# Ledger of designs, part 1: VHH binders against Glyceraldehyde dehydrogenase medium chain (cutB)

All scores and structures are predictions.

Target 1, 281 residues: Glyceraldehyde dehydrogenase medium chain (cutB), of Sulfolobus acidocaldarius (q4j6m6)
Amino acid sequence: MYPPEFSYVRAESLQEALKFLEGNDNTRPLAGGQSLIPMLKLRVLSPDYILDINRLNELNYVKTSLNGVSIGALTRYHDILSNDIVKSKVPLMHHATRTIGDMQVRNMGTIGGAISNADPASDMPVVLTALNATIILSSASGSRSVKALDFFKGPFTTDTNKGELVTQIEVPVLDGYKTVYKKVVRRAGDYALASVALAIKLKGNEIEDIKLAYGGVHDKPFRAMEVEKNVIGKKLNDDLVKDIASKVSSQINPPSDHRGSSWYRREVVKVLTMKAFKEVA
Unless a header shows other numbers, all headers, positions and changes below count from the first letter of the chain; Kabat numbers aren't used for antibody chains.
F, E and O are the ipSAE of ESMFold2-Fast, ESMFold2 and OpenDDE, as the mean of both directions, binder to target and target to binder. V2 is 0.75 times the mean of E and O plus 0.25 times the DockQ between their complexes.
[cut] stands for letters that were removed.
The coordinates of atoms that the task and the answers printed are left out; those that the model quotes come from them. Centres of patches stay.

## First folded at step 4 (VHH)

Design r13
Fold by ESMFold2, look of step 6:
Structure r13 (fold): chain B 281 residues (1-281), chain A 125 residues (1-125)
Amino acid sequence: as target 1 above (281 residues)
Amino acid sequence: QLQLQESGPGLVKPSETLSLTCTVSGGSISSGDYYWGWIRQPPGKGLEWIGHIYYSGSTYYNPSLENRVTISVDTSKNQFSLKLSSVTAADTAVYYCARGDTLWSGFSEDYFDYRGQGTLVTVSS
């Protein structure tokens, strides 16, 4: 394959960016602290244009909304981590963001960039899938919303149409839920093997509602919907957690590669699930 | 700077309750970022996890000790405590209070990233 040929363009406003996307096919938006080295992988996408949107300060915010929190797509991970609204209202997101920056150099990414990239092992897509957050896609002609459960289509593949840009994420506040995010690496510094996002609401010891999502073990964030449905009304105890772990392990489709077999990743998911439930029980 | 300080009696009579308190300074015990626990080292042996408590109030104990252990928090004093009932000479150990990160991947339930200086508790007489 011959070298990619592209033009670099910087937008100074959201409307300018959206107009450019409407008028110019094969354009890839560039957000966050990305360098040109990762851009060499653009041959997979084969873009004619790179549209730099980093100056769109109107997309950098965290604010409360009715029944939720609105986050602009260019809000950086370090700003999410330090934000008191996220920490108090969406602790699941706060905890997941901590895992990004504690053991390695932060990639200085944005929430919109992370979910638009849709890496199957990425942390934020798992959180948004567990919460079934609403993703706002904007174009020159208007905007539309897509639920996280419908947004992630496969590896590096989303429900984004031509001319659209992710501009905002709406995250629900789940009053009365206990939440936990866990991520497992085989060794420090290795790629993540699996992650789990759990939100659970208990009435006494009975499960009133539960949201359970996994990363790194499917071609997109895996929401364990059948398990969730089947445990509503049951009493949370060690035997039930073992059943949940076993059933999730049977429903995922993890890769087999030199870093871990599919069998090994299924075992990791069982342990990870049990650890997540121990924190909230 | 985070500091964990154990306090309590250094001598406990057999069949009585061992009670220790950990005072936390330079951090908040009510933070959802951390869990708080107790470990001990009997003479000539390795470290043994006793248990810990999460920000949610949920507690987890070593199965070998769980019918004798209570861990609790006092957020007004930024302290958490250990009670170990019905002690015997086998409970003689250096006791440490400790902190762990709630979200760090790959860690076991007995992983802690900070611990106090330790306090010797002797069960005798």
Scores: ipSAE 0.000, ipTM 0.190, lowest interface PAE 15.5, mean pLDDT 80
Fold by OpenDDE, look of step 4:
Structure r13 (fold): chain B 281 residues (1-281), chain A 125 residues (1-125)
Amino acid sequence: as target 1 above (281 residues)
Amino acid sequence: QLQLQESGPGLVKPSETLSLTCTVSGGSISSGDYYWGWIRQPPGKGLEWIGHIYYSGSTYYNPSLENRVTISVDTSKNQFSLKLSSVTAADTAVYYCARGDTLWSGFSEDYFDYRGQGTLVTVSS
C-alpha cells in the first residue's frame, strides 16, 4: 500500500525544525523511519508534512552529565551500542540495544524515534522506564522535561504536544546494580512478545534496591513499582522470585493478538522473570 | 576457559613506577561485554579497585589513584597493562588483573567475574 500524500520538508537545524513544527500542526518528524514508514504505508498516520530531521547533528551525541548520561534524540542504535559511556554508565541500555532488530534497524533507528513511537513492545521505552529516565521535549518557545513513566501514555501515545520534539534523553547512573535485559520473540528481529528490564542492588543476599519493568505486556511499559517496594530488605531466594513472578503476572494487562493470548503472555512473563533473577542471583 | 595472568617485577623502589602486564588467554579482550581492570589487596586490608579499561581504550580510575595510574590495552597481544607512578610503601600489595562484566553499573572490585592469581609487588628500597 502506498502512503498517503504528504509534503516532504528537510530541516537543516533544530531551530528550523522547531519553527516548522510550530507553524504546521499535522507534521511527523522523520529520523530513521523504522517505525514511521510502516505506519504511513498502513495509513495509520496521515500527516500533511513529513519533517526530515536526519541532518540535525546537534541531536546526535552521548555525553556524561552531572546527573548521569545525556543522549541526543537522533543518536542511532548502532552508535549507542558501541558507545563506551553507555557501556560503563548504562549497561542495561547497552545490552538491551544488542537485542534490537537487525543491523539495518540499528543503523537507522534512533532512540528519539523509538520512544516517540511508543510501541508497547519496543525495547528502549522499557529500559528508560526501568531507569527512571527523563525525556526532554523542545519547542520554538522552550523546553520541558517529562519522566519516562509519565511520557508514555498508551499504545503509540506520548505526552508530546503539538510543536514539540523529543530532543534529549537523560538517564541516571546507577551504582552497584546488576542489570539484566531479556525478551522473548517469536521471530528474530521482531518486537518482543514480552521483555523484562531488571536492575538490582544487593547487600549480601538481601535486596537493597530494585527496578523492574516489562514490555509487550501492557499498554505501555509496565513498572512493577508495588513489587519493587515490597521486596526491599528481603532475602533473594527461589521462593521470593516465584512470588515476584506471580505478582507481576497478575498485575499486567497484556494484549491478545496474533502473537499470543493474554494468558500466554502472562505465563511468559513468569518464566522470563525467573530467568532474569537467576542471572543476578 | 578464560585465564588472566599478571606479570612484572615483584620489587619496586620508592618513587619509581610500578609496571604490570596482564595476559589474557581463552578469550578476547576485544569485546563490548567486558572491561579489563586492576585491583589490589594490601597486607591486612581489603581489596581496592584501581581502574579498568575497555578495548576501545576508554579508561576509568579510582579517584584516589587517578593522578598516578595509567591503564592501557593492546588488543593485538590480548594484553592490558598497569602503570602506577611515584610508589610508596603504601602501594605494597598483591595486584590482580581482572575482567569486569558490563552488566554491572558502577565501579568496584566486586564487579569483576574473573581475575588472575595475583602477583605480590613490594615497594622497598
Scores: ipSAE 0.054, ipTM 0.508, lowest interface PAE 2.0, mean pLDDT 92

## First folded at step 7 (VHH)

Design a63
Fold by OpenDDE, look of step 8:
Formats: structure tokens, sequence, C-alpha cells
Structure a63 (fold): chain B 281 residues (1-281), chain A 124 residues (1-124)
């Protein structure tokens, strides 16, 4: 399908971009285009304007902060993947990014673009949800912050108001955690049939803290919050892991499609969960 | 056999409302995304809205956001499209479709089954 007609506008600065968004309600920002272009072709989006923000270099960065890592929304996946701060401070993101698409996707795709698109099968939203990341939204009038859990509202739906642009992601550093990201795909480079992001902190053999999120198996990243709460203080063993897998599988709402049934996805999630825990044990 | 049957179309004046229904059969209705498409004369078919299987999460095309509401009753295997504040540009054949998640991300194979369509005409 062909995209609808729109006007193309290029911003040279964040200020210019935000001003344009303020004055033009039916505008969609374009970064790498990996998410937006397909949606336009599907004619799900019918913007009056496409605002190209690829020249906003001020939104391309990875920085260490007091409590974590700050990442600019226009930071490309290839840069995230090669970044030493991400490797050392946010290993979950590093490992997940390595699995994202192919070289072309990683060269063009941005973290801000990905999360703004809010594809339920996308990897980065799952990672950010697991890490309790914070999304910074900017407008001409100011900025606000939204927790990842609250930012993703549903398929391709975020807590973004008109005139707002995702500008920065704040990621906490999880000291003492072991992290794993795993996903199942039909073909290399495809979006996940199912994915799991696990961050766990152990004190001896007991779970001190745990973060568990899943992708591709719900209308948005699924955070297994109830399970997380229930396993704190328990000894990590095979029976517990099986129980976790079973409970998560029963709580998610995966779709059926050409790739697999809802039932199949539930089974995949069980296996993924057990494998993830095996890697951190 | 998968079947989708639309109903509720008709001719209305601008500003009026219509409610479309899609009766589904032949598959586990609650497990699938469902959606509405429309095709106006001389134009390409376009996605109007879709709804998630069990959670009820919805998404709307920009052109209908705030005016249309997609919903579903899984107990009746039926999807609905409440169309309010109809405009002449809403005139089209509306199609019910079963979703395929392959259309997410970089894919474009969004739906795998379609109804026959129902005509909606908005004219003064």
Amino acid sequence: as target 1 above (281 residues)
Amino acid sequence: QVQLVESGGGVVQPGRSLRLSCAASGFTFSDYYMGWYRQAPGKQRELVAYIYGSSGSTYYADSVKGRFTISRDNSKNTMYLQMNSLKPEDTAVYYCARGDTLWTGFKSDYFDYWGQGTQVTVSS
C-alpha cells in the first residue's frame, strides 16, 4: 500500500521541532523511519506533516547520570550496541539490542522511535519496562517524565500528548543484578514471537529482587509484577522457576496468528522463562 | 471455516451515527486481533481501527480518532464499530478483518481473513 499524502518538514534543532509540533497538531515525527513508514503504508496514520528530526544531534547521546544512564531518543541501535556505558551499566539493554533486527535496522532504528511506536513485539519496550525506565517527553512548554509501565498503553499506543516528543530515556543501573534477555523468532531479524527480560538480584540462594517482563505475548510489555512480589525472599530452585513460568503463562494474553496460537505462545513463554532463570542461576 | 459477516451499513446524513457489527465464526475469536478497514471509491483500502483479543486495547487511524469506537464481545464472537459524527469522507465500504500479528513492526501482512464488506454512505 502507498502512504497517504503529507507534507515533509525537516527540523534543524529540538527547539524548532517542538515549535512545529506545537503549531501543527497532526504531525508525526520521523527518525529512522523503521516504525513510522510501515504504519504510513498501512494507512493507520494520516498525518498532515511528517517532521524529520534526524538532524537533531542533541538527542543522540548516552550519558552516565547519578542514578543511572541517560539516553537520547535519537540514539541509534548500533550506537547503543557499541556504547561502553551501556555494556557496563545496562547489560540487559546491550544484550537485547544485539538481537534487534539486522544491521540495517540497527543502523537506522532509534530508541525513541522504537518506544514511541510501541509495538507489542518490540524488544526495547520490554527492556525498558523490566528496568523501570523513565521516559522524558518534551514540548514547547516544557518536559515531563513517565514511567515505562505507564508510558506504554497498548498496541502502538503511548502516553504521548499532541505537541510532545520523546527526547530522553532514563535507565537505572541495577547493581548486583544478573540479567538475561531471550526471545523466540521464526526467522532471524524478525520481531519476537515471545521475549523475556529478566533481572534478578540474589542474596545467597534467595531472591532479593527481581524484574520480569515479557514481549510479544500481550498488548504491551507485560511486567509480571505479582509474580515478582511473591518470589521475594524465596530460595531459587527448579520448582520455584517452574511455578514462576506456569503463573506467568497463565497471566499473559498472547494472540493467535499465522506464526502460532495463543496456546503455543504460552508454552513458549514457559520455556523461555525456565531458560532465562537457568542462565542467571 | 473462518467467516466474517458485516452488517449495519447504510446511508446517513453528516453528523449522524452508525453502528457496524461483524459476526465471526470458525476460529477462537478471543485469541485474535480484529479490525475494521474501509475503502472509498478510487482510494486504497485503509485501516480504520483494530482491537486486541482479550485485553480490549484499541488503536485508531488518525482520521477517525475521537469519532469512532471499536469494541468486541467475545462471548458473542462479534466486533463492533460505533461511528459518530460521520463525515462525507467516511463514505466507503467497510470491511471486517481478522488480525495477524505479522503486520507489527516491519511487516505488512496485517490481516488474513476479510468479510464481504458493508457500504456506508454519508451524504446530505
Scores: ipSAE 0.432, ipTM 0.746, lowest interface PAE 1.3, mean pLDDT 91
Fold by ESMFold2, look of step 8:
Structure a63 (fold): chain B 281 residues (1-281), chain A 124 residues (1-124)
Amino acid sequence: as target 1 above (281 residues)
Amino acid sequence: QVQLVESGGGVVQPGRSLRLSCAASGFTFSDYYMGWYRQAPGKQRELVAYIYGSSGSTYYADSVKGRFTISRDNSKNTMYLQMNSLKPEDTAVYYCARGDTLWTGFKSDYFDYWGQGTQVTVSS
């Protein structure tokens, strides 16, 4: 058995990167710093090319937009955490970024890299799924938009076609929503056992709208759409929250391993759900 | 204790089909990601397809997408690879592999058990 064979290529502009991707199948874009996770994925995915896009500074920005906030794909987590627009207009994203302090932080570096990697335990995919953010995919022939609900297809698998690169995300500003992000890890350095992103709009104690997504307990970010629909118009109380937690726990597909069985992860989901709703009450 | 046994390999003409099976024992099959890899002489072992344990979500390498179908029957502890429209480039030893139940189990360093392989030869 030989070690993985690949060629390293660095793009100097977005046009160069997109043209390279159009002409060269089996290419893995590299964003952010050098980390262990990209090397491990290279061995599994066996790309012919690594395309370094770190010099594409035109993809590093946070701006307000008509539909919310536009974030360039090469924007670093450090910059998202310290950005005043994100803090004020997208607090769910700010809160989730604040919680990043495990293996994922050491190995990612940019928002575009994180969502393109699509690790089921990653924090940002859960946030974007809860917000149903819009992901912009660019190619040499043009651009298209994909909602987060349609973008994540499975473990390390996205709706990216050949020749496409994630270049921007658009996140909505949810006026009047309270937001919470919580996660549980077994020990320092482990992947998250479960995470929850909640955005809820209340009129009094009545649920006007709710967005509820989970990570680490499905092969992709899980949006609890049926539960969300069924609770619109109901009064938020402890009994409803327990019912929500139970229904979500029955709908997830968690893995079983030496550090967390599927039954244990279902219990963690119940607890995380109750804690998230307690924080917004 | 863990055993993965491939079967269904053989010699076929281009354009024909084969169905590979991987019989698994010694572990709770439904809890694990499972994958098919292949290795041609003098080449690196490459991922062909994988399938998630509980949901049945799948992935395919670009070279086989649309021609190969991975599936699993958790009640029989068996994974399958239906290989249609076979090409000479598909000639390889095909291995089934058990992925780690951790979310990083698709990385080669976390596939902890491999079958012995079954030869598939596509020639004129």
Scores: ipSAE 0.006, ipTM 0.358, lowest interface PAE 9.9, mean pLDDT 81

## First folded at step 11 (VHH)

Design c6
Fold by ESMFold2, look of step 13:
Structure c6 (fold): chain B 281 residues (1-281), chain A 120 residues (1-120)
Amino acid sequence: as target 1 above (281 residues)
Amino acid sequence: QVQLVESGGGVVQPGRSLRLSCAASGFTFSDYYMGWYRQAPGKQRELVAYIYGSSGSTYYADSVKGRFTISRDNSKNTMYLQMNSLKPEDTAVYYCARGDWSLPDYFDYWGQGTQVTVSS
């Protein structure tokens, strides 16, 4: 006897999608075209239903808000890259989006899809972790918010409960910060061997505030919070940057895989850290 | 050169416990996340649990959460699956797998499997 296959369902509205998720366990939302992000996840899960949410145009937007910038979960990478609000108010996200794949990947991928997949090497989770963005999860009975630092739980694992969809991301505006996103890839368009997101605010050469996050080098986006708090008030110089790079390298837990060894990724993190600080110095 | 050998399967009554082991060789075990899959007769294989390096991060399928515990001993190159409160639907061949999060399937090597039967 042949095992059951999944059923395909398309939602025409957010309420329809949320009602379906409430009533039907073991359902996988599908966003984007036939992008690799949803298909990669399917290989480790056996859903009863694929719920196509590509028609939910109400989730495709970028708007300013009192707390920063609000981005709908189905907003495509291409639209984020070309958006003047993101470019001016959230340059870290703009720069990271420029590094994502080629034009075809950017046209098909969505910010909500990327963070829901939660690949440890994905770019957007690192950016949102650095900014500690707010992620809005909606269900048929209401919504809740989760900070990025609490949302990513491990490889391909998020704080999403059954019946919930990511519907919006709220990103703070960091006035007066210099920002850098850098990554090393094995091949253009691949996920990163390692990546760094840096946002820093300087008073003269003294560090007033800093946000430092890494991808590809831990089971989830790694925010170097101990390093961040220990360098507040210190003068930014080459010796401090070397100390930061060394400390971060000792705190990460990079995997070995076909992209690179654990040892190599530790060395890449040190180099990326020094390069990121050189750009903001 | 990569080898994964499962053991500890058997026949048990519902409500009882069983512990599976996966002996690994041919690679630096501590650098890889590891997982358990299972396949019941006539069904597709499904993820049961995985465990990442030394960070303590774990994942469990909803059907086993609270009943199964995945662990690893990097000094012995061995992964374990403690299965408590076993149910007839847990009957399957259980496979040990080595993780590679950069691949579409997220796992690159598989063991031969060990049978777990929960009945009578």
Scores: ipSAE 0.247, ipTM 0.627, lowest interface PAE 4.4, mean pLDDT 84
Fold by OpenDDE, look of step 11:
Parts: sequence; structure tokens; C-alpha cells
Structure c6 (fold): chain B 281 residues (1-281), chain A 120 residues (1-120)
Amino acid sequence: as target 1 above (281 residues)
Amino acid sequence: QVQLVESGGGVVQPGRSLRLSCAASGFTFSDYYMGWYRQAPGKQRELVAYIYGSSGSTYYADSVKGRFTISRDNSKNTMYLQMNSLKPEDTAVYYCARGDWSLPDYFDYWGQGTQVTVSS
């Protein structure tokens, strides 16, 4: 299938990009195109304009900030993967990024493009949700911040308003946490059949804090918030982990497709959860 | 076998409303994305809206946002498209489709389509 007709516009600066977005409501930003281009070809999207923002170098960065780590929306996965700040301060993101796609995807895909696309099976949205990251949205009139939990609204749907562009992601540094990212794929490089992002802080064998998010098994990244609240202060043991796995499995709403049934994904989530906890125990 | 049967199409004047239905069978309806496509004469098929299987989260094309509402009743294995404030530009054959985002084309089964005509 051929993509719909659209006009191609290239922005040379963030200001130019935002100005264009302000005046043209049916515009899709293009950064890498790894997610957008396939959707266009299938006519899932029919924008009037494709706004190429690949030249906005001011949105390509990783830096330490007061709140943790700030990442520009145009930062490529290959750069995130090799970045020492990410490795040291956001190990969950580092490990997750290692599993994303193939070399081509990592070379072209951007963190902003990925989260703006909001594929329920995408890895980065799960990571950011687990870490309680903040997404910065910019428009010609200013910027606002949205928590990851509020940013993802459903399949391929975000809290982005017309005229807005994801420009920065702010990721907190989780000191004293053990983190693990695991996913199951049918084929190497594919989106996750199911994924789990776990960050846990222990005091001895007692859970002091926990963040637990899942991908590919809900209409958006699933944050197991109820489970998280209920396990605080409890001793981490095999029975608790089994209980967590069971409860999460019962709370998610995974889809069925040719790769696996809803039932199968629920079972996979149980196994993934147990394996994740085993690594941090 | 998977079957999707659309109904509810017709001829209406601009500003009027129609409600399309899609009766599904042959699979666990609640486990799948469902969606509506449309194809106008001389134009390519385009996505109108889709709805998640369990949560009911929805997506709409910009051209129909605020006017169309996609919904589903899993107990009846039926998906609906409430079309309000219809415009001549909405004239098309509307197709019901079962979603599968793991496939390159995102959908794997289609209905026969139902004609919607908006004209003065």
C-alpha cells in the first residue's frame, strides 16, 4: 500500500518547527521514521504534512540535571546505548535499549519518536513509565511537563496536543535500586510479546520501594501500582513473588494476535515477573 | 472461521447521524483490537477509528475526531461506529476489521463493507 499524499517540510530549528506546528494542525513530526513510516504506508496516519525535525541538533543530548538525567527527544538509541551517563545513572534504560530492534532501528530510532508513537509493545515507554519519567512538551507558546503515566493514553495515543512537540525526557536517578528489564519476543528485533521493567529498593530483605511496569500486555504501559503499594514493607520471598506475578497477570489486558493469545501473554508475564525478581533478589 | 458483518449504512443528508454495527464471530472478540476503515470513490482506504479489546481505549482519525464514536459490546461480539454531523466527505464504503498489530498491515480480517452516502 502506498502512503497518503502529504507535503514534506524540513525544519532547521526548534523555533521553526514549533511555528510550523502552530499553524498546521494535521502535521506529524518525523524523527528517524522507524515507527512513523510504516504507519503512513498502511494509512493508519494521513497527515497533511510531514515535518522533518532530524536537523534539530539542539534536541540531541544526554546530560545530568538537577532532577536526574535529561535526554533530548532526537537522541538516537545507539547514542543512548553508548552513553556513559545512561549506563551509570539509568541502567534500566541502558539494558532495555540494548534489546531494542536491530542496528538500523537503533541508529535511526529516537527516544522522542518512540514515545510519541506510543506503541503498547515498545520498550522505552515501559522503561519511562517504570521510572516515573517526565516528558517535556513544547509549543510556540511555551512548554509543559507530563508524567509518563499521564502521557501515554492508549495504543498509539499520547497527551500531546496540536502544535506540541516532545522535546525532552527527564529521568530520575534511582539511587540504591536494583533494576532489570526483560522481554520475550518471537523473533529477534521484534517488539515485545511481553516485557517487564522492575526497579526495587530493599532494606535487608524487606521491600522499601518498588516500581513495576509491563509492555505488550495492555493498551499502554501497565504500571502495577496497586501491587506496588501492597508489597511495600513486606519481605521479599518466593511466595510473595508468585503472588505478585499472579496478581499482575490477572490485572493486565493483553491482546490476542497471530503471535500469541491473551492467555499465553498472561502466562508469559508470570514467568517474566518471577525471572525479573530472581535477578534482583 | 472469522466473520465480520457490517450493517447500518445508508443515504443521509449532511448534518445527520448514522450508526454502523459490526457483528463478529469465529474468535474471542474481546481479545482483539477492532477498527473501522473507509474507502471513498477514487481514494485509498483510510483508517477511521479503532478500539482496544478490553479497556475500550480508542483512536480516531483527525477528520472524524469529535464527530464519530467507536464503541464495542463484547457481550454481543459487536462493534459500533456512531457517526454524527456527517459531511459529504464522509461518503465511503465503511469496513469493519479485526486488529492484529503484530502483522505488518495491522489488521487480518475484513468485512464486506457497508455503503455510507452523505448528500443533499
Scores: ipSAE 0.652, ipTM 0.847, lowest interface PAE 0.7, mean pLDDT 92
Fold by ESMFold2, fold request of step 15:
Structure c6 (fold): chain B 281 residues (1-281), chain A 120 residues (1-120)
Amino acid sequence: as target 1 above (281 residues)
Amino acid sequence: QVQLVESGGGVVQPGRSLRLSCAASGFTFSDYYMGWYRQAPGKQRELVAYIYGSSGSTYYADSVKGRFTISRDNSKNTMYLQMNSLKPEDTAVYYCARGDWSLPDYFDYWGQGTQVTVSS
């Protein structure tokens, strides 16, 4: 399959980019150069225009906000990994970013590009779903916000309307939580078979609050809300963790593919869950 | 060993309907998501719709949303595309494809295609 023909346009400001999107149907924004090319080869998206937004430095930032940490959509993985605000205030995101690819992938990928692509094996959508982060979508006519739980609609599918760009992600700060991100790959450098993001607040051994999300094992990031609710107030022990792992494994819908069978992924989720809870216990 | 066979194509007038079928064999059908692509003369192949086996979730290209319905019957190892309100722009060879997230192209096996022609 060869790349389709398209027209290349570069925006110099956010306003310019948004006006272009409003006026030109079938346009795909380019953020972090490598992330777009595989999708074009699939012919899943055959745009008339590629709109290069990499020069929009106004979307490259990490700052504290009233409700947590605000991250501009063009912030690169490399910059997230090295950022002291993310490291101290959003350790779940920091740890997940360490697991992303090699240095070249981290230098080219952006948080906005990752969540806009919505690859089922991607790490950042899982983190944002665990935190139920707020995603800001901007258009020429204004902005709106969408929670991560409502933003990811399926593989490579998001709650993004015509003419909109993801411009900012707002991530809550979870004071007093222990956090873990783990994933299983067949081999180093492979895409994940399964991943888990865990944030848990303990009072002694009792679970005060918990956020539990999984990637690679559903058509979109899976938040285990029913399991979370059921374990509040219970003592964290091996029997409870085994019950949690079993219930999550029964609720996911993992595919079969060249990396692993649906059955194997269910078993991996059980083991991955137990390992994540052992790290925080 | 993996085999995908499309059927149900033909020539129809604008505004009419067709139903395409894709018979699958050689793999555990219910474990895989499946898709329909089409290729118009002189154009690149484009995604029409896909459907997940384990969840049943469906997704549609904007050009067909509200007019086409993808479905599957896992007991018969068959995927369907119900195409309503057909337009001349829907004229294409339609391909059945098996999904694989691990591949750069996201689909690993393709059928031979079935021709759909919409003309007055």
Scores: ipSAE 0.210, ipTM 0.618, lowest interface PAE 4.8, mean pLDDT 84
Fold by OpenDDE, fold request of step 15:
Structure c6 (fold): chain B 281 residues (1-281), chain A 120 residues (1-120)
Amino acid sequence: as target 1 above (281 residues)
Amino acid sequence: QVQLVESGGGVVQPGRSLRLSCAASGFTFSDYYMGWYRQAPGKQRELVAYIYGSSGSTYYADSVKGRFTISRDNSKNTMYLQMNSLKPEDTAVYYCARGDWSLPDYFDYWGQGTQVTVSS
């Protein structure tokens, strides 16, 4: 299939981009294009304009902030992967990024592009959800903040309004946490059949705090919030982990597709959960 | 055998409403994305809307947003498209499709389509 007719516009600055978005409601930003172009070809998206924002270098950065780490929306995966701040301050993101696609994908893909696309099987949305990240959206009239949990609304759907652009991701630093990212794929470099992001803080063998999110097994990243609340203060042991796995499996709504059935994904999630906890125990 | 059967198409005047139905069989309906495509004469097929299998989360093309509503009844293995405030540009053959985001084309089965004509 061929993409719908659209006009191509290139922005040289964030200000220019936002101004354009303000005046043109049916505009899709292009950052990297690895996910967007296929969707256009399939007529999933039919924008009047494609706004190329790849030249907005002002949105390419990783820096420490008062509350953690700030990442520009146009930061490429390969830069995230090699970034020392990410390695040291956000190890979960580092490990997850290592598993994303192949070198071509990591060279072209941006964190902002990825989360704006909001593929349910995408890795970064799961990571950001687990970490309680904040998404900064900017428009010509100002900026607003949205928590990752609220940002993803469903398959390929976000809380982004017309005229808005994801400009920055704020990620908290989880001191004292052990983190694990695991996923199952049919083929190396593919989107996850199922993924798990785990951040856990232990006091001895008791769970002091936990963040648990899953990908590929729901219409959006699944945050196991009820489970998280229930396990606080409990001793981490095999029985508890099995219980966690079982509960999560019962709460998610995986789709069936050629990658796997809903049932199979539920089983995979159990195994992934157990493996993840074993690694941090 | 996977089967999708559309119904509810017809000829209506602008501003009127139609409700399309898609009866599905041959698979676990609730486990799949479902969607509506349309193809106007001389144009390529385009996605109108899709709905997630279990949660019911939805997507709409900008051209139909606010006017069309996609829904499903998993107990009846049926998907619906409520089309309000119809416009001449909505004239097309509407296709029911089973979603599979693991495939390059995102959908793997299609119905035969139902004609929707909006004209004065």
Scores: ipSAE 0.617, ipTM 0.831, lowest interface PAE 0.7, mean pLDDT 92

